VHH binders against Esterase OVCA2 (ovca2). Designs and how they scored, part 3

Target 1, 230 residues: Esterase OVCA2 (ovca2), of Xenopus tropicalis (Western clawed frog) (Silurana tropicalis) (a4ii73)
Amino acid sequence: MAATETPGAAQKRVLRVLALHGYRQNERSFWERTGALRKRLRGRADLITFSAPLLVPDPDAEPGAGDPDSLQDESRGWWFSNPEQNSFDAMEESKTCSGLEAPLDTVAKAFSELGPFDGILGFSQGAALVAIICALKQQGDPRFHFDFAILVAGFKSLSTDHAKHYQQPITVPSLHVIGETDRVISAAMSQELVSHFENPVILMHSGGHYVPACAPQKKVYWEFLDKFLT

## First folded at step 8 (VHH)

Design s4 (from a5 with S53D; framework vhh_7nfr_2)
Fold by ESMFold2-Fast, scan of step 8:
Structure s4 (fold): chain B 230 residues (1-230), chain A 123 residues (1-123)
Amino acid sequence: as target 1 above (230 residues)
Amino acid sequence: QVQLQESGGGLVQPGGSLRLSCAASGFTFSDYYMSWVRQAPGEGREWVSYISDSGSYTYYADSVKGRFTIARDNVKNTLYLLMDSLKSDDTAVYYCAKDRTTIEVYGSTYDYWGQGTQVTVSS
């Protein structure tokens, strides 16, 4: 961004990336779970994250004595595939979802108040939302200004309300990170989402449902991000 | 000098089978993830399949899953694509592609492409 640069200085710019957590996560848990990635990206990119607006009920949790610390561990989600039960399942086909205006407004507010951002990163349900945001940006939505997307354990939303976002190829430069042994979002589900992006870069890892950041994976993130630092 | 040479293409009828080979030289083949990418007439390049350096991990485009098998022989420095139940939509030039890194990445990260081998599925 020109507004954040100092004229005449040898500017070592760091990319700013807005990061969207997955279903049943929140700002705190996602920040903790991306600690390894953040350390690997030090000096190249800073992750900025925040909690999704929808509260996800825990059917196994009993109402206990109020604990101020429990508010930090509220499970959040971006939308529900089953609005009657306030629940989400990536494999559940639904005619409608609940709370879609709220997550888009929340992300737009983050762009306005915490931006500017160079890129956007999403994990799981957050990655599915990132894909929708990329489609909206491509359609000319002025709320979303960024140059690249990183989609970790992403999937194509099965909500019919979201089908319109996959009708045109998405040209935003993208890195898709997929776990071979992911039992929540299968590699096949992530590949279905990948098919809607033009010239995607894909990073496979042997692990399951998490944001990988071991030494070999760091090199792929660095190569992808370096295209936007120059 | 990195070289990738595809072979095994040809004309087949729908439902037929072909085995594509890619002979690799000029680099340590066993250190790199390898991909097959195709380009149909008048269309852009479409990723088909990808295999890890050890061969223990493979991934396929949904359009070919269950019909194609990617394999490699690190002793012979050769990549294979075994194509079964071929359809007219599989008609394309098939390219062998070397990943730019020693870890699994495909797409715009390729640093070398072969010349391609033509596969035509027609009656």
Scores: ipSAE 0.000, ipTM 0.123, lowest interface PAE 17.4, mean pLDDT 80

Design s43 (from a5 with G107D T109R; framework vhh_7nfr_2)
Fold by ESMFold2-Fast, scan of step 8:
Structure s43 (fold): chain B 230 residues (1-230), chain A 123 residues (1-123)
Amino acid sequence: as target 1 above (230 residues)
Amino acid sequence: QVQLQESGGGLVQPGGSLRLSCAASGFTFSDYYMSWVRQAPGEGREWVSYISSSGSYTYYADSVKGRFTIARDNVKNTLYLLMDSLKSDDTAVYYCAKDRTTIEVYDSRYDYWGQGTQVTVSS
């Protein structure tokens, strides 16, 4: 009757966190940009990242600069707010988008193939997707199993197709990291997303649009993560 | 290839008004956020305002909020800055800048284009 499994018999020493990059980033560029954070979190959490499914053209590509494997350095996105132009804008209202099936399937595949995960982290557009995933998990979506979320420079999607995901307070334990001088995703936009989470932990920093990891921020990350260590 | 040509600067007395224009070419202007950035002699660069690709969203630095208005004309590929109630502290070279909403371009790759247009607020 009772299955005899001990998936947690050994004490966990390090959390595994699935990390979702921002718009026009990819696995490689996001890994490089989270180096400081990964260094601060060593011994507490490991970040696992992967590229979003949608290819985003880079009109500023440097002439003659490129890997022989160009796919490895291609700009990626989770969804397009303007599917006619294959573009995304966090600050423009959109009645249509490229749909969430492809990004959600991609994240679900990462949970299946790279998991299990203790938490999920997103930056910018990736953080907006993390909020939607938290809402889906709360609604009983079996694809997504995790205990906490970290949302860096997050925002509430302005796509009317996504409004349904914000209708109920999100109860997933969350840490929201917000830059006071962020000129891409304003503090006000991130605070709007925070308002949809129950009992959020907020980390404000004086910087702009990046993942902060200096000494004062380290303490907040550690205190948040330590609640989920075995 | 990308060119931004600013105009409309000049000498004005405190409390006066100016309208700056920026003619854009060499890229699809309607796809990009656009910014105004200024630099006074001996000071660092100060971001002033940005406007979304459609013109629906505008954002301002606290130092200019309520006095400046950013606008764009996507048919004419032109960016504007309407400056009211000018103060001596507004004296600077004003630059038009092409922006994007990503960490890789906006936060670290924000470059000035053209020579700028001089605004001098003095009696």
Scores: ipSAE 0.011, ipTM 0.367, lowest interface PAE 9.0, mean pLDDT 84

Design s44 (from a5 with S108P T109S; framework vhh_7nfr_2)
Fold by ESMFold2-Fast, scan of step 8:
Structure s44 (fold): chain B 230 residues (1-230), chain A 123 residues (1-123)
Amino acid sequence: as target 1 above (230 residues)
Amino acid sequence: QVQLQESGGGLVQPGGSLRLSCAASGFTFSDYYMSWVRQAPGEGREWVSYISSSGSYTYYADSVKGRFTIARDNVKNTLYLLMDSLKSDDTAVYYCAKDRTTIEVYGPSYDYWGQGTQVTVSS
């Protein structure tokens, strides 16, 4: 009575979305934080997430402390705004950063090994990276093939090295999810990022720094995603 | 050829228990993360549980946390789901799913599914 189904041979296709976590998160913590969204999108879109390549130091950690059995609980980041201290602050203007080669290579590897993907989703620092990936895709970067982007609590990187990615309007279809009471990434910071996208869809919610998935938000996600199902 | 064969489903009363098994062949089972995914009548697929290649790390959907236990036997190439305190809402076809990669990835990254096993919880 059970149906056999493989992604490549399915009668009905489900959208596959690569999801990039925020600063100090990892694949496990981000998976847990997106549970409500995944439930709302069940049967329409699947989220696939993985850990960023940079280890974020814990200042309270014992020097040289490391347990292979606990590696999956490590805090990860995509880049550092202060490479001398291995730290990141979205409000910090930096003349230098830890570079984008490692995070972009990691995302490209995810596309090649876990893909194909229909879209890409990012949260916080991950959303800032998604915007840069959209700009690179638009410029013809062959590593990144997807049809849409969802940017939750996103912001424009203040690294001087990243300014070149915002010089042209980004034409990738986009949904921007912004919290009116977000105290980590203010609505104004997210709106600044939105200004670099053409014809963005915007979902404002009354909450703070998280991925919202209540019934009103489900409708906006579904209407956005429906454009890419057929 | 990758094959996943589920068994152990059936009819149970609310509060009952079941043990599902999935026999895997055609790939190096011990290298891959494995999942249990279910589908209730007329609904989409819902991820239930995820286990690392070594078995050291296990994850559960909030709806089953504290009631279900995922386990694996890498010598026998078998995945298990131990289901306690079953509820009517647990009624679904349960599928064994193979992850596409050996990298630790959370979320539906499946490339192969089993045929499924029916679990019905009803008084």
Scores: ipSAE 0.000, ipTM 0.155, lowest interface PAE 14.4, mean pLDDT 82

Design s5 (from s4 with S54R; framework vhh_7nfr_2)
Fold by ESMFold2-Fast, scan of step 8:
Structure s5 (fold): chain B 230 residues (1-230), chain A 123 residues (1-123)
Amino acid sequence: as target 1 above (230 residues)
Amino acid sequence: QVQLQESGGGLVQPGGSLRLSCAASGFTFSDYYMSWVRQAPGEGREWVSYISDRGSYTYYADSVKGRFTIARDNVKNTLYLLMDSLKSDDTAVYYCAKDRTTIEVYGSTYDYWGQGTQVTVSS
């Protein structure tokens, strides 16, 4: 038996946030990595996470594995900066990349089949894609309906095919979470992405490449999200 | 109309084997991730195994790893669960479940469109 809503009772709606994992992650590993954040957001927002469409080759895969019952963990990505190598490097300037059609179609399916969503959250490469989605939404793309974005360890894509998405300030309300000691996506790279957003909220933390959710940080998340709860 | 029909359950001794089948119709089977979910008497639902749309990867609950194998035949629109080294704790109704979406989502709610198939492991 589940509790039922009483008519006329003051019930606060929980925000639904679509969450995009980083490069070489998948929906399971990202769910596990966001456990602390999900605990801090309990009662305010629910995260819905899903896998990116591209399979990232595992360089540590052993040839000759013949056990069909073993757990297989597939690394996923949103795009490749080097399609010939099926690889991605956030610091690589690329004139050719795997197109955005597949990742954008996958996110559009998530909005259509799992939605509606109040916001979108991305980590690392997923945050870079969130920024592009915010730009597309601002340009009138009807596939993406949401009110805010949270970008954790985000960066500006260096693909020349993506440069058009940064031509004008992004007005979507945004929270940018940046690690001062992040060795994968430097604070400077994340600050460059921040510069393309209007009136961004910034959460700096002393840590590295992860989604932070310690007690001191929860206040910033709560204050940001509370603007969208009514 | 979407339809999932489970079969292959029965009574077996501990250490025995069973092959469960799920015949799917009413949707494009090859586009969907598929799962097996079980419910033991008096317990809640427990996810057992998960297979990608192309069958390129599979996942298993820790309780069944090394004993169960999930497989699919996209030509026949059929999902399978091969169960070896059965234990009394495997006693449950087994349901074939289709993902609600065509994308892989962790923590998704699955829709169940069958009576399930009863597996009883007892001496």
Scores: ipSAE 0.012, ipTM 0.346, lowest interface PAE 8.6, mean pLDDT 82

Design s54 (from s53 with Y33W Y50S; framework vhh_8emy_2)
Fold by ESMFold2-Fast, scan of step 8:
Structure s54 (fold): chain B 230 residues (1-230), chain A 123 residues (1-123)
Amino acid sequence: as target 1 above (230 residues)
Amino acid sequence: QVQLQESGGGLVQPGSSLRLSCAASGFTFSDYWMHWVRQAPGKGPEWVSSISSSGSYTYYATSVKGRFSISRDNPSKTLYLQMNSLRPEDSAVYYCAKDRTTIEVYGSTYDYRGQGTQVTVSS
């Protein structure tokens, strides 16, 4: 029995995609959680990921502080909605995004050191940050050069400092991946973010809060990415 | 000029062990994440394992986890892959790869793979 992947085999260029993890994740956990997606994208796109700059405190347990390998399991975040508690809640309104310049500087450093990138992908809080980066790119921010965005379980930031980024439709080509049974970021919250993008491509799946990559979803990713390979 | 020289491959029986080495030169070895990547005949490259610049953090592909161990000796500028309980499906050319930057990034951002070392697991 033989299976052929002629479209992937024919391609000579591979897209480079900077990938931003979600709240309480890190580069290791996100790499593991995107394994299925990375397998589906083999030959079309490479995902490059790194840990967000803010350490999210573990309120109930201390990690094994005497073991250096325990640092692989540190929970990271891009910004806090409550700086006094070092916490983030997507439903929480705030006047300031504590640490927002740190995540933008960190992503800008990644573009400078690891780039160039063809696209950017975000999950959950990382997807909310991707939307802000898309708005900044559209506004002429020279730090961010890319052609497309993939936003998985994204949401519109409720931080008032971010409201300006949603005033104009975001024209960056975008794929929005939304879980119908997501209990962390509801489909309605993701659909509200979608409404701020012009001509978005939408992938709905029956699952919850994760990055989907089953066979039916693979085709949508491939069709979206193939527009940027020519 | 970056140079990576793999060695230690060979023909072994299933269940055997091999230790691969990679001698690095032309860059500050202790500043970079290092990786092992393999390629079997007729297949694309498959990431096997990664190790941080300090050696404190290691990552493994699910297919080799528990059987393979990555390590490095920064003073000698050498990367190692200890392969235990080898299976026929581990047969491939094994390449060591340098990360492109000194930033801690976990991914497929490889720069300059060596010439490779052939591992064949067969009875």
Scores: ipSAE 0.000, ipTM 0.155, lowest interface PAE 13.7, mean pLDDT 81

Design s55 (from s53 with S53D S56R; framework vhh_8emy_2)
Fold by ESMFold2-Fast, scan of step 8:
Order: C-alpha cells, then sequence, then structure tokens
Structure s55 (fold): chain B 230 residues (1-230), chain A 123 residues (1-123)
C-alpha cells in the first residue's frame, strides 16, 4: 500500500515562532543575525520577527549617521532600566520608568496581526521579555497563546516591578540556550533564569553572546521542536 | 581578551586615498557591530562610521559621508575603512572599536582597543 499526503498535511509540519530581538537590535539586524538558525530550522520552524517599540539612543553617533529615511536601521529596545538616560543594563537593579505596557502591547499586536504562533523565541533582553510573557500566559493573560519558548542568552529582570513574574515556577515547555563564554549575559545569569522554569531543556555552547546554530546545536533544536510537530 | 590591531595609516597628499585595516581577536567578530573613531591632536574623539555584524548596514558621520566606505571580512576577522578624497582635516589617529554589545552600560557605547593608526594629510 502506497501512502500519499496532501499539501495541507505537509504545511502542518512547520511551526510558526514569534522571535523577539535583543537590546539595540531591530527586525532587520535580528533577521540577519538569525540566518544560520533559520537555515538549521528549515522544514521544522519559520521565524517571524519585528522591531521593539523603544528607540535606543547612541550618544557616540554623529547627527547625519546612517542613510536619510533609514527607519529599518534604528536601534530598538523593549524597556529601559535607567529611564533618565534611556539605557538598559541587565545587572542594574531598578524600577523601569518605561514600564512593560508598550513592549507587551507591541508583542500582543504581533500575536493578533501575524499569528497564530506555536512558540516564541527571544534573544538577550528579548529572552527576558519572553520569560515574563510565559509567566503572564500561565497567569491567564488571554493575549498570549503559544505552546513553547526558546530563550537565548536570557536573564532574570532585576527591575523591582518585574519580580512578581518569578514568584511561581513557569510551566511553559522551554529551551534555554547559554554561551559558556558570554561576557554580556554570564552563564550564571542565564542559569538563574533557568531555575524559574519547570523541566527546562538546556543547550550549552562554548561561544559568547549570540544565537548559535552550528551542526551540533541543530540536533538539540530539532529534538525540542519535534515534540510540538505532532 | 579583546584585542584590535589597526594598520594602513601614513602621510598622504590632499585628494589621496588610504585603506585602513583592523585585525580583531579575543571575541566572536561576526557577532558585533564595529566602529571607526578618530582623534586629532588636542581634540576629543570623533565617531566616523559603523557597520553591522553581517556588513549589510553602514552609517557615516556627515563629515566623511560620500568619501569613506566601511567594510568587513568576517572569515578573516578584519574591519576596513576605505578613505577617498582625503582632506587636511581628516588628519588624526584612527581607532577601530567593538560595539559594547546588545546590552547597554553607562558611558561610551564602544570599547577602544589597540594603539590606533596615524593618518596625516598634508601637502
Amino acid sequence: as target 1 above (230 residues)
Amino acid sequence: QVQLQESGGGLVQPGSSLRLSCAASGFTFSDYYMHWVRQAPGKGPEWVSYISDSGRYTYYATSVKGRFSISRDNPSKTLYLQMNSLRPEDSAVYYCAKDRTTIEVYGSTYDYRGQGTQVTVSS
């Protein structure tokens, strides 16, 4: 007996993942940075990305830096830990003045306009926001419907207003990708975030602050994602 | 440890061209935006140009736009600055700098490494 499949059955094998960039990145630069990962995930998952709402100032840039009318090249962030300087430092304990309303509304709009999504992926500050979104989903927030999270170089927000999101274990199935030589978000900071997730899958790599996608990492991504393809 | 080694400077006449190089080590070069910054005698540092991690996006200070071109070769871990139509006011020590990263900390957004390369434009 020969088995044949319809085009609709083939389409059901590709997961849609909403991807949140890191601090000072944007949709275009993050798409560029994830090229290797997208190659490794072909046939398993499609990444959909978009720019964070806050403009990050570069005090070292001259007026006239960049091409005229180059909105796609603006540096973006999800929140500021120092609102007086419009800056972010993952090691700074502070209340956020910008709050989470703007970044959460931006992500909720992406779910509404670009969804549905099977999962969510974040890098660095984007991964910290993904953890908060996982906590909100667990608390019954109807804006966020997804089945898994991938957190690359993630960390626990030290903002006082975010502490409530780490009070209960986060039950969303998660993959945490951690660089052993990451000098921006230390492995210890990422391991602290991991401790707030239930039954996390961990991918350690020997590199620094980036989204890894070499051949050995492909196996871990595929094994994690295959649990959601059936 | 991060190390950046600049080269290619020299004494040239106005209207000439120079190509500066920066050899990077101690970090994953292909993951970072890179900058060129210059400092003339008795003046503070002046930002010149930056390039994205893949090389797709570039930005220039108004003073050099249309004359300078930044590029990178990720396999060889090298950053370049092609300087055309050089003017006396371009005379400075040129430094390549690694972007601070995706996580901002207080102070300058890049990290000065190496000793720089001297460019002198004089008739």
Scores: ipSAE 0.000, ipTM 0.123, lowest interface PAE 17.2, mean pLDDT 80

Design s59 (from s58 with Y55D; framework vhh_rezetamig_d1)
Fold by ESMFold2-Fast, scan of step 8:
Structure s59 (fold): chain B 230 residues (1-230), chain A 124 residues (1-124)
Amino acid sequence: as target 1 above (230 residues)
Amino acid sequence: QLQLQESGPGLVKPSETLSLTCTVSGGSISSGDYYWGWIRQPPGKGLEWIGYISDSGYTYYNPSLENRVTISVDTSKNQFSLKLSSVTAADTAVYYCAKDRTTIEVYGSTYDYRGQGTLVTVSS
């Protein structure tokens, strides 16, 4: 312990959770979009986020219309299912996908430089990557040390090179958050991913493709996280 | 330069199938990272999302319309189409074809691009 508690006050332990954004998001947009969740988790968990390594092209950008200040708002992704077009579709089966070396090295660097972490959270494509990281941790990968995972709007990667990560049941304690009306990642796609985890906790919500954090949903997050606060 | 244009019959009889086509010019459906879809606006009401299709042909439909809706894409013609079966007077609306980004919120927001709209009246 590097610091002593102020006499007469008690500090509660707070979990540190590394959070992986979804496709076309970045550190800034994902931080803004998790504001409601972060408020619900105050005093229990802190979210730490960062931008994925791949730049997602804006095909609507005018030639030469790039602003010098636009780099902070650039869209990022973890991998491409179609590397010829630098594009991603969760329902696309591809043998020629961009590799996981760059995203895994980026996450490993975050563990090394920003860690230690108690858990990992992912949204959409970030949740698919979290599942792969859980499988790698279970197989003894020394880069990834954490106790739990939260997977929001997650899906099973259909990339051929990623199939090996689903061959054994994933035993990492997990919370899966699924939107019944999600039009990007259907509930069926998320349920397929859930089937690869042992003893998953599931939070279903009536909404679409976002990270939910209304008052009734808070209790499920709290009950899950409280297992790791002792 | 990107333009979307709806085409199809402006009058459909009750119980029949409403069929519309969207022709894309100044851009390619095969450019990736976009959803192509349909939204409608009944007279005096707000916009209602119908469904999306990806360039790879994967579809996402509004649950309230799911059992009546089929969206298809023809990348060789740079077109996508809507079929809405078993129509009633409640399906009378201005129909728009639209292009939207792969984002955190797929529907309930403004589409990046949309056509001018076509009025479809369901009447005998």
Scores: ipSAE 0.005, ipTM 0.192, lowest interface PAE 12.6, mean pLDDT 81

Design s6 (from s4 with S56R; framework vhh_7nfr_2)
Fold by ESMFold2-Fast, scan of step 8:
Structure s6 (fold): chain B 230 residues (1-230), chain A 123 residues (1-123)
Amino acid sequence: as target 1 above (230 residues)
Amino acid sequence: QVQLQESGGGLVQPGGSLRLSCAASGFTFSDYYMSWVRQAPGEGREWVSYISDSGRYTYYADSVKGRFTIARDNVKNTLYLLMDSLKSDDTAVYYCAKDRTTIEVYGSTYDYWGQGTQVTVSS
């Protein structure tokens, strides 16, 4: 009676989810692309988005042709499969890559400065990075504290430097969202990533390369997230 | 230690102009993206404008595009909001906001330091 409650005493009512955008996206474009999902998750989960650290160059841009008034025009990426050209291709088998130090430091900074988070969500290249972060968390990396992952249009990195992250099954509870007609990241590529997770929940949709949030998908997201709303 | 001090608000007629300033201290100003956020009477906080650490990139809420300009002076550690063609709907307390992180986060996580500056647009 009149005692001050401790910070951990109340039951969680809304999950906080850190969301990682895809290649050539940024926080703003990804926020716009997740609008439908955010609406469907209202009252269950809040998405927090931020920009990847690597600037993706446009080789056809004229010097000084950039819009100085638009942060939204900066294309960002998590890593390069071809570091000599600062480019990324999910189908490229690379013997070298730009490394994960910068993207992992950026995500760790987000956990430290914006956290705590209950889960992590990634789209496309962001989903590939989420899988690696899940492996690191499972291995005891103290930078990454979360309970679940949602991987949308994800794929297994073909960089030989990243192969070590797939050597053991990833035990983090996961939801994998796969588009049957995705022409950027094929369903087969996403299914290959799924094979590295234990007891994955899979949401197949008939669409292409996007974050789906129609009524059937909403129910699967809700059932998955409700496991963590205790 | 971190301090943000807003100034430049006041009473102005519709169609008028104001220049808001925010003096920053206690942190490396040039490392942080900065925002202006406003709160109208009886309403929640509304994000207005965002500027990159270098000042090269700016972004605006649709309600102020073409009328407001955000700028910064990293030598003077000062953030500015130049407001043209002011409307009665622009009436609010304007806050200078520092992001909590050195990474770009759209609209969700800001440290608010200071009391804000009142802008009143009235005919």
Scores: ipSAE 0.006, ipTM 0.169, lowest interface PAE 12.5, mean pLDDT 81

Design s63 (from s62 with T109E; framework vhh_gefurulimab)
Fold by ESMFold2-Fast, scan of step 8:
Structure s63 (fold): chain B 230 residues (1-230), chain A 123 residues (1-123)
Amino acid sequence: as target 1 above (230 residues)
Amino acid sequence: EVQLVESGGGLVKPGGSLRLSCAASGFTFGDYAMAWFRQAPGKEREFVSAISGSGYTYYADSVKGRFTISRDNAKNSLYLQMNSLRAEDTAVYYCAAKTEYTIYSGSYEYDYWGQGTLVTVSS
């Protein structure tokens, strides 16, 4: 018979999750780094990702060292804590957040063009942005409709422009994935972000700064996601 | 072993319709996310539409409401129904397959590509 775009009764529904990469990553490097997670979530959730809008300069890049893969290897970021140098540091307090308007517009466009989404996932700076998006959703922002968030190696933004988003507990159902030996975003920084969420689910792993998906971790992801597979 | 063969391209006037087909062989079709990409002369290859192994569909904004992607797992075939064609749709259209069954709109993640079929929309 003729194929249709509507899934048949034999095809199970799968959650759609918009995934936001970390600082100095892009959609290619993030897709590569989430391969293990995607394998573990196969049949439960599909990850959709894209590159952040801000280009992060590589201070060690050789002038004129362009190659055919340079566009695929462009380092991207969601905002800068030092707009003068176009750089970001999670431990750097700043009065101004460069690029926040553009990243939020970019994510909103992804919701409009690639959605609908059941959830949102972020890693590192992307997870910090996910927390802000959760706060905006809670405040009634019509651009962001989703049911859950997964925040991997997340942290509380130290930009004063973001302080308003942490003034009330965030009620979006959340899973926080924290590396005990993370040297980039310490467990304490991630736990500080967790304190702003109501009834968070926490997955702590013994590793560092990455998206974990070994056998013990997959069960926590499955149990969290299964609440939304109705 | 893996092969993707596109067909259905041709010359059509603005406002016309075409249906592209992609015949897949050498792999378990239902386990793969499938996509259509296109490349116009002098431009980079751009995403058109994708369908996941679970049947979810995604469309580039420029083709939403005009193009429909579908698949027939029993026939190992991918389709793109193109309606209300515009001169800007003129391109070589490529069928692509990704071993991980989740959708990805970036071309670098697709493992297998067809040779392409030319679609020309002109008066």
Scores: ipSAE 0.005, ipTM 0.126, lowest interface PAE 16.4, mean pLDDT 82

Design s64 (from c6 with E52Y; framework vhh_rezetamig_d1)
Fold by ESMFold2-Fast, scan of step 8:
Structure s64 (fold): chain B 230 residues (1-230), chain A 122 residues (1-122)
Amino acid sequence: as target 1 above (230 residues)
Amino acid sequence: QLQLQESGPGLVKPSETLSLTCTVSGGSISSGDYYWGWIRQPPGKGLEWIGYIYYSGRTYYNPSLENRVTISVDTSKNQFSLKLSSVTAADTAVYYCARDLYGDFESYYDYRGQGTLVTVSS
């Protein structure tokens, strides 16, 4: 029901956005990395983040060491493009992957336990997963209820198992944030993902592989989010 | 094995430019796996990320500081540097140079220097 003017009637004024971190990140590192964005969104949107289910090996680890000791926090990922090596590369074309059951179940659990959410935000591998979740939502998946998506440094998964999610244009309202100098996920890779969305809003920035929140970018985030505050 | 060491003036006058250099030993800045950057800790406060640089010269700056910050790299000397312009007393802090994973940002750093205190006073 629409909000009433009776005392105690709640009105939606601050959006709740579920945020999915990138490959080798986790809840803590991604929260720290989004501090500038969270500051810019204060009073409009709150970000809620959590760690992906898969443990990612430390790239600095010696092959004979087993457990790496270079990093304090556990590195997490959503899926592996090479499950035999427990590794991920966005540019790797793969006929097999570690599966989406675990990451989708983890996100569904977050919706159930931490929701409701107005939107979903993803960075890098998290953004690729957000695109898949948008496709699933559009196909009627009852686990995922939200009104918009923000995809930062996103890309189209090259796993053949994921190709089905790009068969039809994704109609979820979307903001795509792309770094012109991103060398991890090139602007071309992000633009390929954008091509699968209907009427996308695009924010280009001069920087690389991060979540931008400079003063000029603030206006684009605010204009996008304000459409869902009314 | 890998060591990062900050160097530069410990005292800077207000309105001047703070300049620090990080010397890296036991590892290479030209590695594609890492960003190299600066973080600081003002007295009695938490850590604040300043910015990172990739060996190609590509930079990522904290939006709150980006108008005053320049980070540059000299791969031939295995060094990278920080310039922070128009300093005030609020820029008094222990400054650390650090290494972080390339484009993944699992943490602000996996290695850092011992830190160098920079005091801004007239």
Scores: ipSAE 0.005, ipTM 0.163, lowest interface PAE 10.7, mean pLDDT 82

